VHH binders against Transcription initiation factor IIB (tfb). Designs and how they scored, part 12

Target 1, 335 residues: Transcription initiation factor IIB (tfb), of Methanocaldococcus jannaschii (q58192)
Amino acid sequence: SVDYNEPIIIKENGEIKVVKIGELIDKIIENSENIRREGILEIAKCKGIEVIAFNSNYKFKFMPVSEVSRHPVSEMFEIVVEGNKKVRVTRSHSVFTIRDNEVVPIRVDELKVGDILVLAKELPNIEEDIEIDKKFSKILGYIIAEGYYDDKKIVLSYDYNEKEFINETIDYFKSLNSDITIYSKDLNIQIEVKNKKIINLLKKLRVKNKRIPSIIFKSPYEIKKSFIDGIFNGKDAKVFVSKELAEDVIFLLLQIKENATINKKSINDIEVYEVRRITNIYTNRKLEKLINSDFIFLKIKEINKVEPTSGYAYDLTVPNAENFVAGFGGFVLHN
Key: E = the ipSAE of ESMFold2; O = the ipSAE of OpenDDE; V2 = 0.75 times the mean of E and O plus 0.25 times the DockQ between their complexes.

## First folded at step 4 (VHH)

Design a10 (framework vhh_8h5u_2)
Fold by ESMFold2-Fast, scan of step 4:
Structure a10 (fold): chain B 335 residues (1-335), chain A 121 residues (1-121)
Amino acid sequence: as target 1 above (335 residues)
Amino acid sequence: EVQVVESGGGLVQPGGSLRLSCAASGRTFSSYEYAMGWYRQAPGNQHERVAIITRGGSTNYPDSVKGRFTISRDNAKNTGYLQMNSLKSEDTAVYYCAAGEYYWPDEYDYWGQGTQVTVSS
């Protein structure tokens, strides 16, 4: 079982999004007409939701969830692996490790620092025939990472050394007949854009939530890559974002066969996450060659006892796989 | 070819006021995405930003002059202005007008010759 706040990427009603597992499961249980109880377990049937799991070929794909469950817990364990990827799980839950060149489950209470865990190296790259302008995709990424908008304008801030992207942004909005105002503020260049059609599009995409829109998770590789470039432009391969956006970014990177490291920071008493993009991952390539899979193999750095977020632990059942991907960095969990 | 020419500098007593003008020729201020600004340089110091105004009327000022200086533009006259109130001896410098389609420090295509402002008794 996993903690309330663990991120999971789902497909529901044609949309792809990252959600908190506890929020998802609590909603399903609360809306269920028939809850089955097995001891302290509350179990409900699930329809129309797919999660990522691997099959006998060790390849990831979206697979249907048949049921969800929750149970009370008093303790949880946070497992941190190389790259500071982390997941919070109960003592009795099983993750995957390698033994004798085979991927096998192992209970959390049998783990020790230095053990190897299985995480996602790449996720299914869903590419629907969706038309998105490549330049808009990059600018959208920057708006989500660094920008602001209201009913009247979009505001973007750039470092003085980002001339290429400043000019690219100005030229793009000029091509759309936008009203553009440029000025300096606090050692940055600021661009204000007034364009009612674009502002309405941002509202339809729910960009104010500062999350990656579903349409991006379903777009062609080049559109995803351009979007990611927008997220990271001008940050020397690093970006400081909310926890939820950091989780979104990691899952999107895995769809385009990239990765990142994560580091929790505090800036002016606000919790932020530093995400550092890595296009060429230095991993234990010896282990990867032994298993032909969508997996990466990372060592445990820390195992910490932590407080459960909601007082419950959560599970889901994928009947054709008995596993699923969840957690900050894409851990493979047995169930 | 855009040229900018400053005027209105001079000698003034502490607490006094001056209005600087920046006349543009070659193009109107609204022909492109035009940012206009005032910069100053005192002997022995690097130049510093004093005020900026954009096409849309947005302004920016450093704390050293905020509340005392006001930048404005008259598009019909193709002229920018800097109204300087409550002048201090520390405001003594050569004041430069700058303009450009895309704005960032040290990259303006159009700079004036400078106009001297001296604040003393």
Scores: ipSAE 0.000, ipTM 0.145, lowest interface PAE 17.1, mean pLDDT 82

Design a11 (from h01a with N60Y S106D; framework vhh_8h5u_2; at its last look DockQ between E and O 0.01; V2 from the best seeds 0.00; counts 0 for: pae E 7.6 > 2, unsure alone 64.1 < 65, placed apart)
Fold by ESMFold2-Fast, scan of step 4:
Structure a11 (fold): chain B 335 residues (1-335), chain A 121 residues (1-121)
Amino acid sequence: as target 1 above (335 residues)
Amino acid sequence: EVQVVESGGGLVQPGGSLRLSCAASGFTFSDSKYAMGWYRQAPGNQHERVAIITRGGSTYYPDSVKGRFTISRDNAKNTGYLQMNSLKSEDTAVYYCAADEYYWGDEYDYWGQGTQVTVSS
């Protein structure tokens, strides 16, 4: 079973989003009239929700969840692998490792530092017929990461040496006949945009929540790539104050066949997460060439006993796969 | 008052044709500013997208209707169309027209009430 706060990417009613597994499962159980109890387990039927799981060919796809469960728990273990990807699981839960050239489950209580775990190298890239300008997608990413808006204006701040992105932003909003005001102070440029239609679109996407909108997870590759470029402001690394947004970004990167390392930092006594994009660093491992899969194989760096976030541990059943993807970095977990 | 209104549904035999219309009121398709889509819902089947025409005029169809259905619009008449040819019993459904200035997946600001299409022998 996994901790309440573990991120999982789901598909529900055609919408793709990253949620906390405990929040999802608690809601399903609390809304169920027929909860099955097996010892300490509370089990409920689940309908209309898909999660990412691998099939017999070691390829990921969205697959339906048949049941969810929770049980009381007093201890959790945080497993940290190369790249500082991490997941919190119970002692009796199984993750996946490789033995005799086969992907096999292994219980958490049998794991040791230095053991190899299976994680997602890439996730299904869902591409729907969505019309978003590449320039708007990039600007949307920047708004979510760094900007703000209210009922009257959008505000974006730049360093003066970001001339290309400043010009892209100005040109885009001018093409929409927007009212644009530019302020400069020292080496900082601030752009204020008044455009009621765009502001209404940001409201429709719930951009103030500072999460990646579902439409981006379903957009074509080039739109996702432009969005990511906006999040990172043309750089390879970005510091996030929101762990949830950092988690969203990791799942989106996996959809476009990119990967990242995570580094937890403290800046002015606030915990932040630096996400650094990496290209092909792990793809040349011998195990990845030996097994034709969507998997990456990473060594365990730490196994730490931690307090559960809630009084419960959580699980779900994917009947045709007996596995699912969750955790900060996309761990493959056994049902 | 802003709305879209479907028309043209009815009973047709397998292999037949129907043309659905989607008339817009309270806004215009001038300047190619509006995306439009057709969706259907049949008893026992999943709700599904049938056709999309983007604000730029690009069209998209799922494999189930590709080659048989054609989406179009006439900006001068402020009306969108779905031409349905070689109809099959599996095309029986309530068909909905949706329009918005921007296409945000399956989310639209304006939806019609739906028009019934029945393909029966």
Scores: ipSAE 0.000, ipTM 0.279, lowest interface PAE 12.6, mean pLDDT 84
Fold by ESMFold2, look of step 5:
Structure a11 (fold): chain B 335 residues (1-335), chain A 121 residues (1-121)
Amino acid sequence: as target 1 above (335 residues)
Amino acid sequence: EVQVVESGGGLVQPGGSLRLSCAASGFTFSDSKYAMGWYRQAPGNQHERVAIITRGGSTYYPDSVKGRFTISRDNAKNTGYLQMNSLKSEDTAVYYCAADEYYWGDEYDYWGQGTQVTVSS
């Protein structure tokens, strides 16, 4: 079972998004007309939701969820692996390790620092024709990472030294016959853009939520890549104030076969998350049978007892697969 | 003013077929301006997307209806269609047609009033 705030990528009603597992399951249970109880477990049937799980070929696919559950809990364990990927789970929950060249479940209470865990190396790349070009997707990434908009204007802020990116923004919006105004304040350059059509698109994409829109998770590889390039502004690392946006970005990177490390920092008592793209994947551990799997194998750095967020722990039933991907960094969890 | 109106709902037995129509006014389907979608809502449930046709003609379906439902457009009649075959009791719902410049998200600009489809003996 996992903690309330653990991120999970789902497909629901044709939309792909990252949600908190506890929020999802609490909502399903609250809306269910029939709650089944098995001891301390509350169980509800689930329709119309898919999660990512691996199959017998060790490939990840979206797979349907049949049931969700929750139970009261007094303790959780935070497992931290290489790259500072992490997940909070109950002591009796199983994650996956390697034994005798096979992927097998192992209980959290049997884990030790230095043990090898199975995580996602890549995730399914669902592609729809979203009818949005690369230039817009890149600008969309800039706006989500660095921008602001209201009913009248879009505002993008740049450091005064980022001349190439400033010019790129100006050129794009000029190509759309936009009204552009540039302000200089201290060490920042602000570009204001007036374009009612683009602002309406940003509203439809719910850009004010500062989350990756579902259409990006469903887009062709080149659109995903352009969006990511926009988020990172041509750099290999980006600092996020929003943990949720950082989690979204990690899942999107896995869809384009990239990976990242995470560094949690505190700046003036504000928690921030530095995500650093890795062009060199953690591949120094090779298992002959699993070379072409969707898995990466990472060592445990820490196991820490922590308090549950909601007083409950949460779980999903994925028929036939008996696993799902969740957690900050893409852990494979047994159900 | 873009408007869409659904028709073609009714009572049908399991395994039967229906074709829903979505008549448009204020635009034509031959324009590259609009995508169209079909959504349904069963009693007590949230709406579910069951078919999309993009401006460029690409189509998408959830697994629950894939292979059974087909979305199409007929430019001569300025009408979109949802062909529903091998109907199941689970398909009972009010079906809505929606149109927008882009097919994504849940904020379509133009929705119809809905047409009831009931699958029962």
Scores: ipSAE 0.168, ipTM 0.620, lowest interface PAE 5.9, mean pLDDT 85
Fold by OpenDDE, look of step 7:
Structure a11 (fold): chain B 335 residues (1-335), chain A 121 residues (1-121)
Amino acid sequence: as target 1 above (335 residues)
Amino acid sequence: EVQVVESGGGLVQPGGSLRLSCAASGFTFSDSKYAMGWYRQAPGNQHERVAIITRGGSTYYPDSVKGRFTISRDNAKNTGYLQMNSLKSEDTAVYYCAADEYYWGDEYDYWGQGTQVTVSS
């Protein structure tokens, strides 16, 4: 079982989104008319939800969830691997490692620092025709990263040295006959845009501040890539104060076959997440037969005992796969 | 009621360190609408921004404090911080925490009473 806050990418009603597994399962159980109880375990049937799981060919695809469950728990274990990707799971839960050149489940209580875990190298890239062009996608990415919008305006913030991006933004909105106000103070440039059409488009696309809208996860590769470029603003690393946004970004990167390292800045008990895009994939070359898999193989750096977020541990049942991808960075977890 | 309260100021020797806190109530720093900044005002001087954390989490510092000051925000505690290291006499001022939709101007949505920082041997 996994902790409440573990992110998981799901497909529901044709929409792809990243959610907290605890939030998802709590909602399902609480709204279920028929809950099965096995000891301390609460189980509910589930329909209409798909998660990412790997098949016998070590390829990821969306697969339906048949049941969800939760049970009370008093402890969790946080596993941190290379790149500082991490997941919180119960002691008896299984992740995946490599033995005899095969991917096999292993219990958390059997793990040690230095062991290799299987994570996602790439995730299914669903592409649908959407009404978003590359320019807008890039701007949207930046809005999500360094801006916000409301019913009246869009606000974007820049470093004064980001002249190219500033001009790009200005040119874009000018081309749309937008009302633009630019403010400059010290090292910062702020652009305020009033454009009802664009704002309505943002609403239509269900854009939420500091979250990647679901439409992007099913957009064409070029749109996803452009969006990511907007998020990072041409840089290889981006700092996020929102863990949720960092999680979203990591999943999206995996959809476009990019990976990232995460650096948590702990200053004065504050959690800030720096996501750094990497071009190099860390793979154990001794596992040649797995080179064409959708897996990345990373060593465990730390295993820490932690408190559960909600006092519950959560699990999914994925028939015919018995695994699913979840966690901060795309861990493959046993069913 | 919306309120911002700064704390952590005091007397410190040159080269010393202080950590300022900014506790917010009635609103949340994590709101995407707001950037958070620290400002200081020395007697006879104008307000000077010494640190800002943007809506996205980027941080910016003027050259006067760059490398010495670090702004951060704990969303769970709804508290902003300013870690000040290698303090100089020139850092003596009243320090204010501000949350604002905009980085510019001299008016902020939320502004505290300030906390006095005195750097003296």
Scores: ipSAE 0.030, ipTM 0.405, lowest interface PAE 3.1, mean pLDDT 86
ESMFold2 (binder alone), look of step 5: mean pLDDT 76; pTM 0.769
OpenDDE, look of step 5: ipSAE 0.021; ipTM 0.248
ESMFold2, look of step 7: ipSAE 0.036; ipTM 0.552
ESMFold2 (binder alone), look of step 7: mean pLDDT 77; pTM 0.774

Design a12 (from h01a with I52A W104F; framework vhh_8h5u_2)
Fold by ESMFold2-Fast, scan of step 4:
Structure a12 (fold): chain B 335 residues (1-335), chain A 121 residues (1-121)
Amino acid sequence: as target 1 above (335 residues)
Amino acid sequence: EVQVVESGGGLVQPGGSLRLSCAASGFTFSDSKYAMGWYRQAPGNQHERVAAITRGGSTNYPDSVKGRFTISRDNAKNTGYLQMNSLKSEDTAVYYCAADEYYFGSEYDYWGQGTQVTVSS
């Protein structure tokens, strides 16, 4: 089972989003008419929700969840692998490893530092009929990462050295007949944009929650790529104050066949998360059987006993796969 | 303020053709491109979408009308169209045009008042 705060990407009612597994499952159980109790387990049927799982060809796809469960816990373990990707799991839960050139489940309590775990190298790139232009997508990414808006204006702040993106932003909003005011102070350029139509679009996309909108997870590759360019603002690394947004970004990167490392830092007593796009950190083993899989194989760096976030640990059942993807970095977990 | 107004409804015989128009006003962008959808509702039924066109020009249709209905738009006239061919009695409904400057699933900000299409003889 996994900790309350573990991120999972789901599809529900045509919407794709990243949620905390405990929040999702608690809601399902609390709204269920028929809760089955098996010892300490509370089990409820689930319908209309899909999660990412691998099929017999070692390729990921969305698959329906049949049941969810939770049980009380007093201990939890945080597994940290290369690139500082991490997941918090109970000792009896199984993850996947490689043994005799085969992907097999292994219990958390049988793991040791140096063991290899299976994680997602790439996730399904869902492309639906969603029309957002590339320039808007890039600017939307920047608004979510660094911007602010209210009913009157959009506010964007830039480093003085970002001349190309500043000009691209100004030109884009001018093409939409926006009222633009530019302020400069020290090394910073602030752009205020007044455009009621774009502000209404930001409201529809719920941009104030500072999460990646569902339409981006469902957009064509070029739109996703432009969005990511906006998030990273021309840099190879980005520091996030929001862990939830950093988690969203990791899942989106995996959809466009990119990888990243994660570093948790403390800046002025605030925990922040640096996401860096690094491709050569992985010592990917050349296994003929698995070379075309959607998997990457990473060594365990640390196994730490941690306090559970809530009084419960959580699990879900994907009946045709018996696995799912979750955790900060996309771990493959057995169910 | 953006408004959309349907026209072109009427009575037609089975197997006949009809073209609905959706005139949009209030858009301020120079290219006047927009996402558009056509919905219908027959008495006792829920609304169903019968055609959609994105800002970029991609189209989508349910199986019930695929091959018979064609959605298009004339950006210079800021007008959308639904060409309906080989009409059946089952196509009798009030038809609504919905429009938005950006495609967001099936959620459009601007809806027309509807135009009646009756297929009978």
Scores: ipSAE 0.012, ipTM 0.394, lowest interface PAE 8.3, mean pLDDT 84

Design a13 (framework vhh_8h5u_2)
Fold by ESMFold2-Fast, scan of step 4:
Structure a13 (fold): chain B 335 residues (1-335), chain A 121 residues (1-121)
Amino acid sequence: as target 1 above (335 residues)
Amino acid sequence: EVQVVESGGGLVQPGGSLRLSCAASGFTFSDSQYAMGWYRQAPGNQHERVAIITRGGSTNYPDSVKGRFTISRDNAKNTGYLQMNSLKSEDTAVYYCATDEYYWDTEYDYWGQGTQVTVSS
């Protein structure tokens, strides 16, 4: 089973989003009229939610969840692999490893530093016919990462040295007949944009939540890539104050066949997360049978005993796969 | 002002067919800025998306109606349609046409008043 805070990407009523597994499961159980109890397990039926799982061809796809469960726990283990991707799991839970050229489950209590784990190299790229402008998508990413808006204006702040992106932003909003005011102070440029239609668009996307909107997870590759370019402001690395946004970004990168490393830092007693893009990813094992799989094989760097976040551990059942993807970096977990 | 009005609902037996119409005013379906969708709500349930057609003309359906329902638009008549075949009692609901200047698979700004579809024998 996994910790409350583990991120999982879900599809529900056509919406794709990243949620905390414990928050999702607690709500389902608390709103269930028929909770089944098996020993220490609380189990509820689940309808209308899909998670990512792999099939017999070692390819990921969204698959329906039939049941969710939780049980009390007193200890948990954090597994950290290459690139500092991590997941918190119970001692008896199984992850996947490679043994005799086959993908097989292995219990957490059988793992040791140096063992190889299976993670997502790429996730399903959902592409609906969504006509979001690439330039808007890039600017939307920047607004979510660095910007602000209210009923009257959008505010974007730039370093003076970002002349190309500043000009791109100004040209875009001018093309929409927006009222633009530019302020310069020291080495910073602030652009204020007044455009009621765009502001209403941002409200519909709930951009103030500072999360990746569902429509981006469902957009064509070019729109996703432009959005990511906006988040990273043309750079290969980005520091996030929001762990949830960093998690969203990792899942989006996997959809466009990119990967990332994660570095957790503390600045003024605030945890921040540096995400660095990896565009040329290679498996550390070139197995002929698995060369076309959606998997990457990463070595365990650390196994640490940690406290459970909520006092519970969480699980879900995907009947046709018996696995699912979750965790900070996309771990493949057995169920 | 932008407005859509549904028609074509009624009573039909299981296995039957109905075609719903969505008449537009204040804009045209040939306008590259507008997308449209059909939504339904049955008593006791939240409303759900039944079909969408994007500005580019691409369509999308949930599994519950895929293969049975077809969304289309006729630009000359400025009218959208939902063709419903092989109707089931579970399809009983008020059906709404909705439109917006931008494609969203969530909230639309302009909704019709709804048309009742009842599948019963």
Scores: ipSAE 0.000, ipTM 0.240, lowest interface PAE 15.1, mean pLDDT 84

Design a14 (framework vhh_8h5u_2)
Fold by ESMFold2-Fast, scan of step 4:
Structure a14 (fold): chain B 335 residues (1-335), chain A 121 residues (1-121)
Amino acid sequence: as target 1 above (335 residues)
Amino acid sequence: EVQVVESGGGLVQPGGSLRLSCAASGFTFSSDFYAMGWYRQAPGNQHERVAIITRGGSTNYPDSVKGRFTISRDNAKNTGYLQMNSLKSEDTAVYYCAADEYYWGSDFDYWGQGTQVTVSS
């Protein structure tokens, strides 16, 4: 089972989003009229939710969840692999490893530092017909990462030397007949945009929660790529104060066949997460038959006993796959 | 006030057909809406997406209705449609028209009042 805070990307009623697994499962159980109890395990039927899983071809796809479960937890373990991707799991939970050239489940309590785990190299790239301007997608990414808006205006801040992006932003909003005010102080440029239609769109996309909107997870590759470029402000690395946004970004990168390393840092007693993009991934860990898989094989660096976030640990059932993707960096977990 | 209003529901036998209409008032489909769609809700179930059509004419259907239902829009008449063929008892539900200026999803800005479709012999 996994910790409450583990991120999982889901599809529900046509929308794609990253949620905390514990939040998702608690809501399903609390709204269920029929909870089945097996020992300490509480089980509820699940309908209309899909998660990412692989089948016998070693390719990921969205697959329906039939049941969710939770149980009281006494111990939790954080597994950290190369690139500092991490997941918190119970002792009895199984992840996937490589044994005798086969992808097989292995219990957490049998793992040791140096063992190889299976993670997602790439995720399904869902592309729907979405009419979002590529320039707006980039600006939206920057608004989510660094911007602010209220009922009257959007505020974006830049360094003076970011002339190309500043001009791109100004030109875009001018093309929409927006009211634009530019302020300069020292080497900083602040752009204030008044455009009621765009502000209403930001409200509808719930941009104030500083998460990636579902529409981006469903957009064409070029739109996702531009959005990511906006998040990273044209750079290969970005520091996130929000762990949830960093998690969203990792899942989006996997959809466009990119990857990342993660560095947890402390700045003035605040935990921050530096995500560094890897745009060219060449992974092959001596398994010829898995060369065309959606998998990356990473070594365990640390296994640490940690405190559970809630009173419960969580699991879900994906019929016929018996696995799902979750965790900070996309771990493949057995169910 | 911006509104969408459904019509065309009714009682049909299994294997029958119905065409639902969604009329928009207070604005126009082609310029004001990015997407329109149909959702349904049967007693005891949550809302389910049935069909989406975007301003560019792209369509999307879940597997449960794919090949049986067809969504279309007539921008000149400010009206959207859902053609339902080979109806099954499982299709019995209240059908809602929804429309949005920016994108598609379960939280569309404008929803109709719903029209009942009952498939029974």
Scores: ipSAE 0.006, ipTM 0.317, lowest interface PAE 9.4, mean pLDDT 84

